# Ledger of designs, part 32: VHH binders against a6qnr0

Target 1, 346 residues: a6qnr0
Amino acid sequence: MRLVHLDLKGAPPKVCYLSEIFPLFRALGANGILIEYEDMFPYEGHLRLLRAKHAYSPSEIKEILHLATLNELEVIPLVQTFGHMEFVLKHEALAHLREVARFPNTLNPHKEESLALVTAMIDQVMELHPGARWFHVGCDEVYYLGEGETSRQWLQQEPNSKAKLCLSHMEAVASHMRARYPTTTPLMWDDMLRDIPEDQLSGSRVPQLVEPVLWDYGADLDLHGKALLVEKYRKSGFSWLWAASAFKGATGVNQSLTPIEHHLRNHLQWLQVAGSVPADTLRGIILTGWQRYDHFSVLCELLPVGIPSLAVCLQALLHGDFAENVKARVENFLGISSLEEMSFRR
Short names: E, the ipSAE of ESMFold2; O, the ipSAE of OpenDDE; V2, 0.75 times the mean of E and O plus 0.25 times the DockQ between their complexes.

## First folded at step 6 (VHH; framework vhh_7ubx_2)

Design s9
Fold by ESMFold2-Fast, scan of step 6:
Structure s9 (fold): chain B 346 residues (1-346), chain A 121 residues (1-121)
Amino acid sequence: as target 1 above (346 residues)
Amino acid sequence: QVQLVESGGGLVQPGGSLRLSCAASGFTFSSYAMTWVRQAPGKGPEWIATIYSGGSTMYADSTKGRFTISRDNAKNTLYLQMTSLKPEDTALYYCARGYYIGSGYWPFDYRGPGTQVTVSS
């Protein structure tokens, strides 16, 4: 699969704009969308406090799903359930669920109320996504995990560890999904799993419950290191893995490459990784499109600015390289005489 | 009540030109990608061109700059300008709602009855 990631935090594109870009995504070679709703999802009932004033309505979500179906784009919703919980934990009513009182980013995994909260969020999103084959539960960049008072006390007892704490919460969330939605497979970002030894991963139920998404946005990947990481996950019991690249966002410190060249190189490197691992290892690749700001006008502008990069990256993935004939196809698609007009090659 | 009605086909000599039109009704035309597809006698359907709601276009290699797809959202009408026509372009031309890139999958929800283009001396 080739998924385009839509980061909707703060101020999402209007539905009419999505009706413009979904056909474009499919024409470029995408066959799915990862939708990261955050506060743009129309949470209701006791979760109504989580919705932003400009959040989509339920009818708008249904229209977005209809548009995806018309364009043959598989929809995978994403709900953060561990890290990146600022939109949830900033609320005074929920501040007691923070891992560290002064930081609203990480959920305290020791409280039963924490699991109740995130599973209720999952359940409301699933109500509007019946038949979703995959559901992403986030779990990336769980900063300050282990630094709260309850965690510090828990970690003093043998055989407890930060890895066990992390895996226990992941297992609880994923088990809820598997039990309630048996045809839906949870995904999660892999960064919190990277440094966990094979024996500890195998000792948890996490490998049987989730498919991890290995992300790296660099122009130069450690190909050997990625192959070893994939092997560790497979030996730990994970059945399928995903890759994640970026078509927009931070381009690192390599000043010799334009942003488009950086992102193209990232995708070509992921193709090298895919070629170096056994067949039937990778489900697909997620092309991430992280937003810089949470302002409405900026968020609406960022996706259109990223379209040339997305076109280059999707077509490179579809064709296995970016030779002159593929470049000409992208130039023709975008209605330009050369990609140099878009600062592709300087 | 979704309807697509093609027109503008006919008999033309090799090297000639034709402009096909497709009148759409029963849906918000401006919100959908629109596609031209052709089918020659005894052959399967062949994708020709797609125009997205945003105005971007994609063409089959077989048209090689000879065909131009366009739309008029105010009139709910899709167009195909054909130039340098060849006998090989003889086919029934269909207007379809949706997009296609040539993967061999046929995902169109709605297709018109078609307009016949015959290129013969």
Scores: ipSAE 0.000, ipTM 0.120, lowest interface PAE 19.1, mean pLDDT 83

Design s90
Fold by ESMFold2-Fast, scan of step 6:
Structure s90 (fold): chain B 346 residues (1-346), chain A 121 residues (1-121)
Amino acid sequence: as target 1 above (346 residues)
Amino acid sequence: QVQLVESGGGLVQPGGSLRLSCAASGFTFSSYAMTWVRQAPGKGPEWIATIYSGGSIMYADSTKGRFTISRDNAKNTLYLQMTSLKPEDTALYYCARGYYRGSGYWPFDYRGPGTQVTVSS
């Protein structure tokens, strides 16, 4: 699969804009979308406090899903359940669920209420995404895990480790998904799994529950290292893996213009990784489009900078290379005479 | 109290080498990813390299093959070995706690005061 990631924090696109870009995504070769809602999801009831002022309505979510269906785009929702919980844990009512009181980014995995909170979030999102085959539970960049008072005390016992703590929470979240939504497979970012030894991963139930998403946004990947990491995950019991690249926001801090060459090289390198592993290993690739934290709209990032890069990257993935004939196809789709004119803009 | 203190900067000729160090205190160093970032006069900060708690490493394209990030958990110290230095490498180099993922958000909660690297003939 070829998924376009939509990061909706800060500047979610209007539904009318999505009605224009979904057909373009399909024409360029995308066959799915990873939607990272954050506070743009219309949470209700006891989770109503998580909604941003300009969050989508349930009706708007249904319209987005209908537009995806019309354009043959599989929708995978993403809900952070461990790290990147700032939009949740910034609220005073939920601050007691922080791993470390000072930092609102990481959920305390020792509290029963923590699991109750994130599973309630998952359940509300699933209610509006009936029939989702995959659901991304986040779990990346779990900063300060083990640094809270409860964790420090728990870690003093010899059989306990940060890896066990991490895997325990991941297993609890994924088990909830598998039990309640048996046709939905949880995905998670792989960075918290990368440094866990094979025997410890195999000893957990996580490999049977989750499909990890291996991310790397560099123009030059360590192909041998990626192959070894993939083999470690397969030996640990993971059935399927995903790759994640980037079509914008991957080069330097505060990057507002997307260098097409960098992102194209990233995708060509992932194609080499895919070619070096067994055929039944990678389920697909997620083209990530991270938002800048500077209050600019998604439209501002996608139209002048992101869409040309996305077009190049999707077509390279679809055709297995980016030869002159593929370049001409992209130029035709974008209605431009040359991609070179995009590369030389300042 | 988290503290990060960089050292090892200085004036060096093009093609030269320098090793930067960052002494960390006030937290469990081995549990955190550590990053080097730089900022040239009048420009925004540029991410250089990250080393994760488990030893996995990521480099910016501008420094791949020339710079090597490493850590010594026993000494609570982060290193950046720089080779083949160019005038465009002139910047204030910061040690930061955390890692960069290719998003528009900096996840660094602490950084040091920086150490100046000047590459001039």
Scores: ipSAE 0.000, ipTM 0.148, lowest interface PAE 18.6, mean pLDDT 83

Design s91
Fold by ESMFold2-Fast, scan of step 6:
Structure s91 (fold): chain B 346 residues (1-346), chain A 121 residues (1-121)
Amino acid sequence: as target 1 above (346 residues)
Amino acid sequence: QVQLVESGGGLVQPGGSLRLSCAASGFTFSSYAMTWVRQAPGKGPEWIATIYSGGSTLYDDSTKGRFTISRDNAKNTLYLQMTSLKPEDTALYYCARGYYRGSGYWPFDYRGPGTQVTVSS
């Protein structure tokens, strides 16, 4: 699969805009989208406080899913359940669920209310995505894990470890999904798993419950290191893995590569990794489009910079390389005379 | 445990140069992207540069070819070579494990205490 990631932090694109870009994604070779709603999801009931005032309505979410179906795009929703929970934990009513009181980024995995909160979020999102075959539960960059008072006390007791704490929360979230949504497979970012030894991973239920997403956004990948990491995950019991690249990111004049060239090279390197691992190992590649701190909407990122890069990257993945005929196709599709022109306009 | 320790900061005149270092321990350094972040007095943290495990780099536009990030995996050390320094580069510089995803909040549990860079005449 080739998924386009939509990071909706702080600003939802209008449904009419999505009606224009979904056909474009499909035409360029995408066959799915990963939607990270954050506070743009219309949470209800006791979770209503998580909803931004300009969040999508339930009917708008249904319209987005209809548009995805019309364009043959598989929809995978993403809900952060461990790290990156600032939009949740910033609220006074939920501050007691923070791992560290001063920082609203990480959920305290020791509290029953923590699991109840994130599973309720998953359940509301799943209610509007009943046919989802995959669901991403986040779990990346779980900063300050182990540094809260409860965690520090818990870690003093053998055989407890930070890895065990991390895996226990992941297992609880994924077990909820598997039990309640047996046709939906949880995904999670792999960074919190990278340093956990094979024997500890094999000793947990996590490998049987989730498919990890290995991410690296560089123009040059450590191909051998990636192959070894894939082998470790397979030996740990994971059945399928995903790769994640990036089609947009911050750039400067000190780059040896243009923005488009950097992201194109990243995708070509992931094709090299895919070719070096056993068949039936990688389900697909997620092309991530993270919003930068100083950018306030996905439209700002996608319109002048993101779309040309996405077109180049998707077509390279679809055709296995980026030869002159593929380049010409992208230029024609975007209505431009040269991709070099687009690279130097910004 | 994971530790990151920065060094190399100091007072420098406008137009000057500094080389920052970050010594890493407690994890497989070569397997992670590494990032430099700075925080000016009274402002939030600003991402500067990332170097990925394979050696490719990504920079913030504000550096304008003045900064170079590099790594030595054999020494578990991250570097930032800074040239043509400006008064607006004055900040606490710290290294962090990982890649910035545009979250708008910078809580790195694996970051150093930082090294102060002051550009003044």
Scores: ipSAE 0.011, ipTM 0.490, lowest interface PAE 9.4, mean pLDDT 85

Design s92
Fold by ESMFold2-Fast, scan of step 6:
Structure s92 (fold): chain B 346 residues (1-346), chain A 121 residues (1-121)
Amino acid sequence: as target 1 above (346 residues)
Amino acid sequence: QVQLVESGGGLVQPGGSLRLSCAASGFTFSSYAMTWVRQAPGKGPEWIATIYSGGSTIYDDSTKGRFTISRDNAKNTLYLQMTSLKPEDTALYYCARGYYRGSGYWPFDYRGPGTQVTVSS
């Protein structure tokens, strides 16, 4: 699969804009989207405090899903359930669920209320995505895990470890999904799993419950290291894995145009990784499009900058290379004489 | 107690090279992504490069091909190898725990005091 990641935090694109962009994604070779709603999801009831003032309505979410169906795009929703919980844990009413009191980013995995909170979030999102075959539960960059008072006391007991703490929360979340939504497979970002030894991974239930998404946005991947990591995951019991690249993303605080070459090289490197692992190992690749937090980011980065990069990257994935004929196809699709022309626009 | 201490800055001629180091203590270094950030006089902070816990790297376009970020987990040390230095690279360089997504939701929780790099003839 070739999924386009939509990072909606802070500024949701209007549904009418998505009605234009979804056909373009399909035309470029995408066959799915990963939607990271964050505070743009219309949480209700006891979770109403999590929604932004200008969040989508339930009817708007249904319209977005209808548009995806019309364009043959598989929808995978993403809800953070461990790290990157700032939009949740910034609220005074939920601050007691922080792993470390001064940082709103990581959920305390020792509290029953923590699991109740994130599973309630999952359940509300799933109610509006009843046909989802996959659901991403986040779990990346769980910084400060183990640094809270409860965790420090727990870690003093043998044989407890930070890896065991991490895996126990992941198992709890994924088990909820498997039990409640038996046709939906949970996905997780893989960074918290990378340094966990094979025997500890295979000793947990996590490999039977989730499909990890291996992410790397660099132009020069450690191809041998990636192949070894994939092998470790397979030997640990994971049946399927995903890759994640970037077609736009973190480029610093400056307003400079991101070079298409960086993202193209990232995708060509992932194609090499895919070619070096056994068949039926990688289910797909997610092209991540991380958004800067500002009110113009969707229009400024996606329309004049992000779309040319996305076109190059999707077509490279679709054709398995970026030879002159593929390059010419992209240039013709974008209506330009040279990709170099587009790379200099602001 | 988290501590980050940069070193290796100084005065260098255009086209020259410098290697910056960041000594980390007070946390499990190998478990965190690490970042280099710089701030030039009169400008806001600029992200330079991130190296993730697994060793993967990502760079800002302005330094791509000229700067190389690396780490030595056994020594709890982060490095930045800078080549083909330009006057516009003049800035205070500091290391930070974490990575920059461009979203503004993850500010770095710990940052060193910085090491000054001045590029002039």
Scores: ipSAE 0.000, ipTM 0.191, lowest interface PAE 16.3, mean pLDDT 83

Design s93 (at its last look DockQ between E and O 0.80; V2 from the best seeds 0.00; counts 0 for: pae E 15.6 > 2)
Fold by ESMFold2-Fast, scan of step 6:
Structure s93 (fold): chain B 346 residues (1-346), chain A 121 residues (1-121)
Amino acid sequence: as target 1 above (346 residues)
Amino acid sequence: QVQLVESGGGLVQPGGSLRLSCAASGFTFSSYAMTWVRQAPGKGPEWIATIYSGGSTFYDDSTKGRFTISRDNAKNTLYLQMTSLKPEDTALYYCARGYYRGSGYWPFDYRGPGTQVTVSS
């Protein structure tokens, strides 16, 4: 699969704009979307405090799903359930669920109410996404895990470890999804799994419950290291994996590459990783488009600056390379005479 | 086994008051958010109120100011104090463990069998 990631933080697009860009995604070679709602989802009941003032309505969500269906785009919703929970844990009513009282980033995995909260969020999202085949539960960058008082006390008891704590919460969330939605497979970002030994991973139920998404947005990937990581996950019991690249976002301090060149190189590197692992290992690739708060993004409800990069990256993935004929196809698609004109190279 | 058993329902006149109780067993009651939901004749389930483990309370606009949710963690009991009852409050009232999971989503993790409240003359 080739999924386009929609981060709705900062400047969520209007449904009418999505009616324009979904056909474009399909034309470029995408066959799905990963939609990260955050506070743009219309949470109900006691969870109404989580929704932003300008959140989508339930009818707007249904319209978005209808538009995706018309364009043959598989929809995978994403709800953070561990890290990146600022939009949830910033609320005083939920502050008692923080891992560390001073920081609203991470959910305390020791509280039974923590699991009840995130599974209720999942259930409300699933209510509007009936028949979803995959659901992303986040679990990336779980900062401060183990630093709360309850965790520090728990970690003093042998054989407890941060890895065990991390895996126990992941298992609880994924088990809820598998039990409640037996035809839906949970996805999660892989960074919290990367340094966990194979025997600890295989000793948990996590490999039987989830499909991890291996993310790396660099222009130069450690191809050998990625292949070894994939092999570790397979040996741990994971049946399917996903890759995640970026078509948009900060390109760091690499002064030798334009943003488009950086993202293209990232995708060509992921193609090499895919070619180096056994067939039927990678289910797909997610092209991430992380949103940053800036004046342009606030004023524009489309992906105007990301579209040339997305076109280049999707077409490279679709054709397996970026030779002159593929480059010419993208130039024609964008209505330009040269990509060098767009990239302002050198 | 997780069990929730509601009590305190009955027939009451308009403008009257009732106190519902929910006895919980089989889990660490103090660690969970608890919810009251009702189902009126011919209607789907309606969320009424939730109380978090930390004590924060949330209400549906239709009952706000008339109903009070509370808990006694020492007795593993959830309460709903209802005042200024209207004929429209006639429903089967359920105690549920956890958060409200969406309009029409039923069952919760666990819910009780319900207690009937009838408001009529």
Scores: ipSAE 0.165, ipTM 0.651, lowest interface PAE 6.4, mean pLDDT 86
Fold by ESMFold2, look of step 7:
Structure s93 (fold): chain B 346 residues (1-346), chain A 121 residues (1-121)
Amino acid sequence: as target 1 above (346 residues)
Amino acid sequence: QVQLVESGGGLVQPGGSLRLSCAASGFTFSSYAMTWVRQAPGKGPEWIATIYSGGSTFYDDSTKGRFTISRDNAKNTLYLQMTSLKPEDTALYYCARGYYRGSGYWPFDYRGPGTQVTVSS
């Protein structure tokens, strides 16, 4: 599977623009999209404070899903439930749920209200995504975990650890999903799992509940290290894994132009990783297109600027390399006379 | 087990006032957000207001300014003060633990049996 990540942080595209580019995504080889809403989801009721002024309406969400269906693009929604919660925890009404009172990025996993909050967020998104086969619950870059007052006291007791704390929250969120939406599989970014020892992973219930998304956006991957990480996850009990690459926004926090050669190399490296693991290991790859790294950052590349890079990356994945006939196909789809002019961007 | 029991409903004339109560037991009341929801005959459930564990309050637009949600954590009790009542406020009023989960979902494991409010001349 090849999913295009639509990062809505900071600005949602107009629905009419999506009606124009979803057919292009499919023609280039995508068969799904990962939608990261943040505050662009039309939260209602007691969650309305999370909603940006220019968020999509429920009818716009339904239209987007209809457009995705017409173009044979499966939709996976993404809602943060642990780290990257600034759009939630910046609000004074919810600031008591911070892991560290000073920093609004991480949810306090000890509070009963914390789990109630993120399960309510998931439930509202799932109401508009009722047929979703996968739901991404984030859980990346959980900064300052274990540094809050409650966490510090809890960690003083044997056998408590930061890894146990992290896995406990991940299990609670994933268990909610499995219980309420038994046909939907939670996805999680893998960075918080990478350093957890195999015996702790296999001893938890997380591998039975989720499919991790292994992400690395570099032009040169540690291929051996990735193969070892894949082996560790398989031995820990994870049934399926996902890869994640970047087609835009992953070369810095403020980048005005897309370095296509960097991203193409990233994708070719992930193809090498995929070739070095058993065929029943990777469910797919998510081509990430970051618009904003976190809630308080400036905007990165806008989606239209990234389309040439996306086209190159999708075609390379589809054909297994980037050769002259593939180059000609991309130029034809985009009306570009030469892609070589793009490959020297820095 | 979690129990929520509403009281204080009744018949009231338009423009009148009522105070609803919800007695909570079986959980750590002070740690949860609490919510009032109402349901009129032939209609789906309608969110009214939520009070977070820290005391912050949020209201649906149709009752904003007329209804006030509050809590007494020492007594494990949630309140809804209703003023300037209108016939369209006639409904069965429920308290619920946690967050209302969207227009099509009602978490029956976390609500009481409701108290009837009828506003008529």
Scores: ipSAE 0.000, ipTM 0.237, lowest interface PAE 15.6, mean pLDDT 83
Fold by OpenDDE, look of step 7:
Structure s93 (fold): chain B 346 residues (1-346), chain A 121 residues (1-121)
Amino acid sequence: as target 1 above (346 residues)
Amino acid sequence: QVQLVESGGGLVQPGGSLRLSCAASGFTFSSYAMTWVRQAPGKGPEWIATIYSGGSTFYDDSTKGRFTISRDNAKNTLYLQMTSLKPEDTALYYCARGYYRGSGYWPFDYRGPGTQVTVSS
């Protein structure tokens, strides 16, 4: 599977634009979309406070999903449930659910209301995504975990640990989903899992509940290290893993142009990783296209600016290299005479 | 076992007031947001108000200004003070644990059996 990530933070695309680019996605080799909603989802009831003023309507969501279906793109929704909670925890009404009062990034895992909140968010999103085979619950970059007052006290008690704290919340969220949506598998970013020992991972229920997404956007991947990490996760009990590359929004918080060469290298190296692990290990790859690093950050390069990079990356994945014939195909898809003119180098 | 039991419903004239109570047990009440929802015959559940564990409150527009949600954590009790009641407010009122989760299904983890409120002259 090759999924294009749509980050709706800051500069969400209009539905009409999506109708134009979805066919291109499919033509380039994508067969899915990861949609990160954040404040663009039309949350209802008391969760309406989470909406941006220009959030999609339910009808617009339905239309987007319909367009995706027409273009044979499977949709995976993403809702942050641990880290990157700024669009939620910035609100005074919910500030008490912060791990650390000063920082709206991280949800307090000790509060029962915290779990209730994120599960409510998940439920509302699932309501508009019936039959979703996967659901991404985020859980990346959970900053300050363990630094809150409650966490500090809790960590003083044996046998408690930060890893245990992290896994507990992840397990709770995943368990909720598995119970309520038995045909939907939760996905989770892997960064918080990387340093957790194998025995602690295997001792938790997280490997039986989720499929981790191994993300790295660098142009010089540690291929051997990645293979070892894959093996670790497999040994820990994870049945399937995902990879996540980047086609935009990964080379600077305020990047205006996309360094295509960087992203191409990233994808080619992920192909090497895929070739070095068992064939039944990686289920797919998510081509991330971040629009903003977090809720309060400035915009990265816009989606239209990133389209050439996406084309290069998708076609590289599809063909297994980026030889001259592949380059020519991309140029043809994009209607340009030379891809070199589209490349940006720092 | 989580239990929620509503009380205080009844017949009231238009313009009247009514106070609903919800007794909670089987969980740490103070750690959860609580919600009032109502359902009229032939209609789906309608969100009324939510009070967070921290005490913050949110209301639906239809009841805002007339209804007040509150809680007493020491008594594990949720309240809904209703004023200026209208015939349109006639419904079965439910106390629910947690947040509103969508309009297409029951939007709560747990709810009580409900208490009937009827506004009629």
Scores: ipSAE 0.034, ipTM 0.416, lowest interface PAE 4.4, mean pLDDT 93
ESMFold2 (binder alone), look of step 7: mean pLDDT 83; pTM 0.834

Design s94
Fold by ESMFold2-Fast, scan of step 6:
Structure s94 (fold): chain B 346 residues (1-346), chain A 121 residues (1-121)
Amino acid sequence: as target 1 above (346 residues)
Amino acid sequence: QVQLVESGGGLVQPGGSLRLSCAASGFTFSSYAMTWVRQAPGKGPEWIASIYSGGSTMYDDSTKGRFTISRDNAKNTLYLQMTSLKPEDTALYYCARGYYRGSGYWPFDYRGPGTQVTVSS
């Protein structure tokens, strides 16, 4: 699969904008969308405090899903359930669920209320996504895990470890999804798993419950290192893995690479990784489009670099290369005379 | 255990240069993206630059012309070459494991104790 990631933190794109963009994604070769709602999801009841003023309505979510169906795009929703919980844990009513009182980024995994909170969030999102085959539960960059008072006390008891703490929360969240939504498979980012030894991973239920998403946004990948990491996950019991690349990001250069050239190389490198691992190992590639810390609107971030980069990257993935004929197709599709005129070095 | 130890900080005049180093141990250095983050007194962490396992780099827009991130996988060492330093660059500079994507927060086990950079006349 080829999924386009939509990061909606700070501002939701209007449904009319998505009605124009979804046909474009399909035309470029995407067959799914990973949608990270954050506070743009219309949480209700005891979770109403999590929704932003300008969050989508339930009817707008249904319209978005209808538009995805019309364009043959599989929708995978993403709800953070461990790290990146600032939009949840910034609220005074929920501050007691923080791992470290000073920092609102990580959920305290020792409290039953923590699991109740994130599973309630999952349940409300699933209610509006009843046909979801996959659901991403986040779990990346779980900063300060183990540093809270409860965790420090718990870690003093053998045989407890940070890896065991991390895996136990992941297992609890994923088990909830598997039990309540048996046709939906949880995904999670892989960074918290990279340092966990094979024996500890295989000793948990996590490999049987989730499909990890291996992310790397560099123009040059450590191909051998990626192959070893994939082998570790397979030996640990994971059935399927996903890759994640990026089609937009910080505007910098690696030597003489433009942003578009950087992202194109990232995708070509992931194709090499895919070719080097056994068949039926990678389920798909997620093309991530992270918003900057300053909360640029989705339209503003996509317009000058994002859409041309996405077109280049999707077409390279679809055709297995970016030879002159593929480049010409992209230029024609975008209605431009040269991709060089769309490249930015700043 | 993951350990990161920064060095190379100090007092430098505006317009000057410094090269920071980060010695890594306790993990397979070549398999991870590495990041430089800084924190000025009373402010949260600010992402500066990341370098991926294969050597590709990403910079914050404010530093991309002045700072260069690099790595030596044979020595398990991360570097930050800083040029055209400004008083606003005064901060404690941390080496961190992984890719930082702008949350404003980062884990204790992914960072070193930091190295102080002071830019003053």
Scores: ipSAE 0.012, ipTM 0.507, lowest interface PAE 8.5, mean pLDDT 84

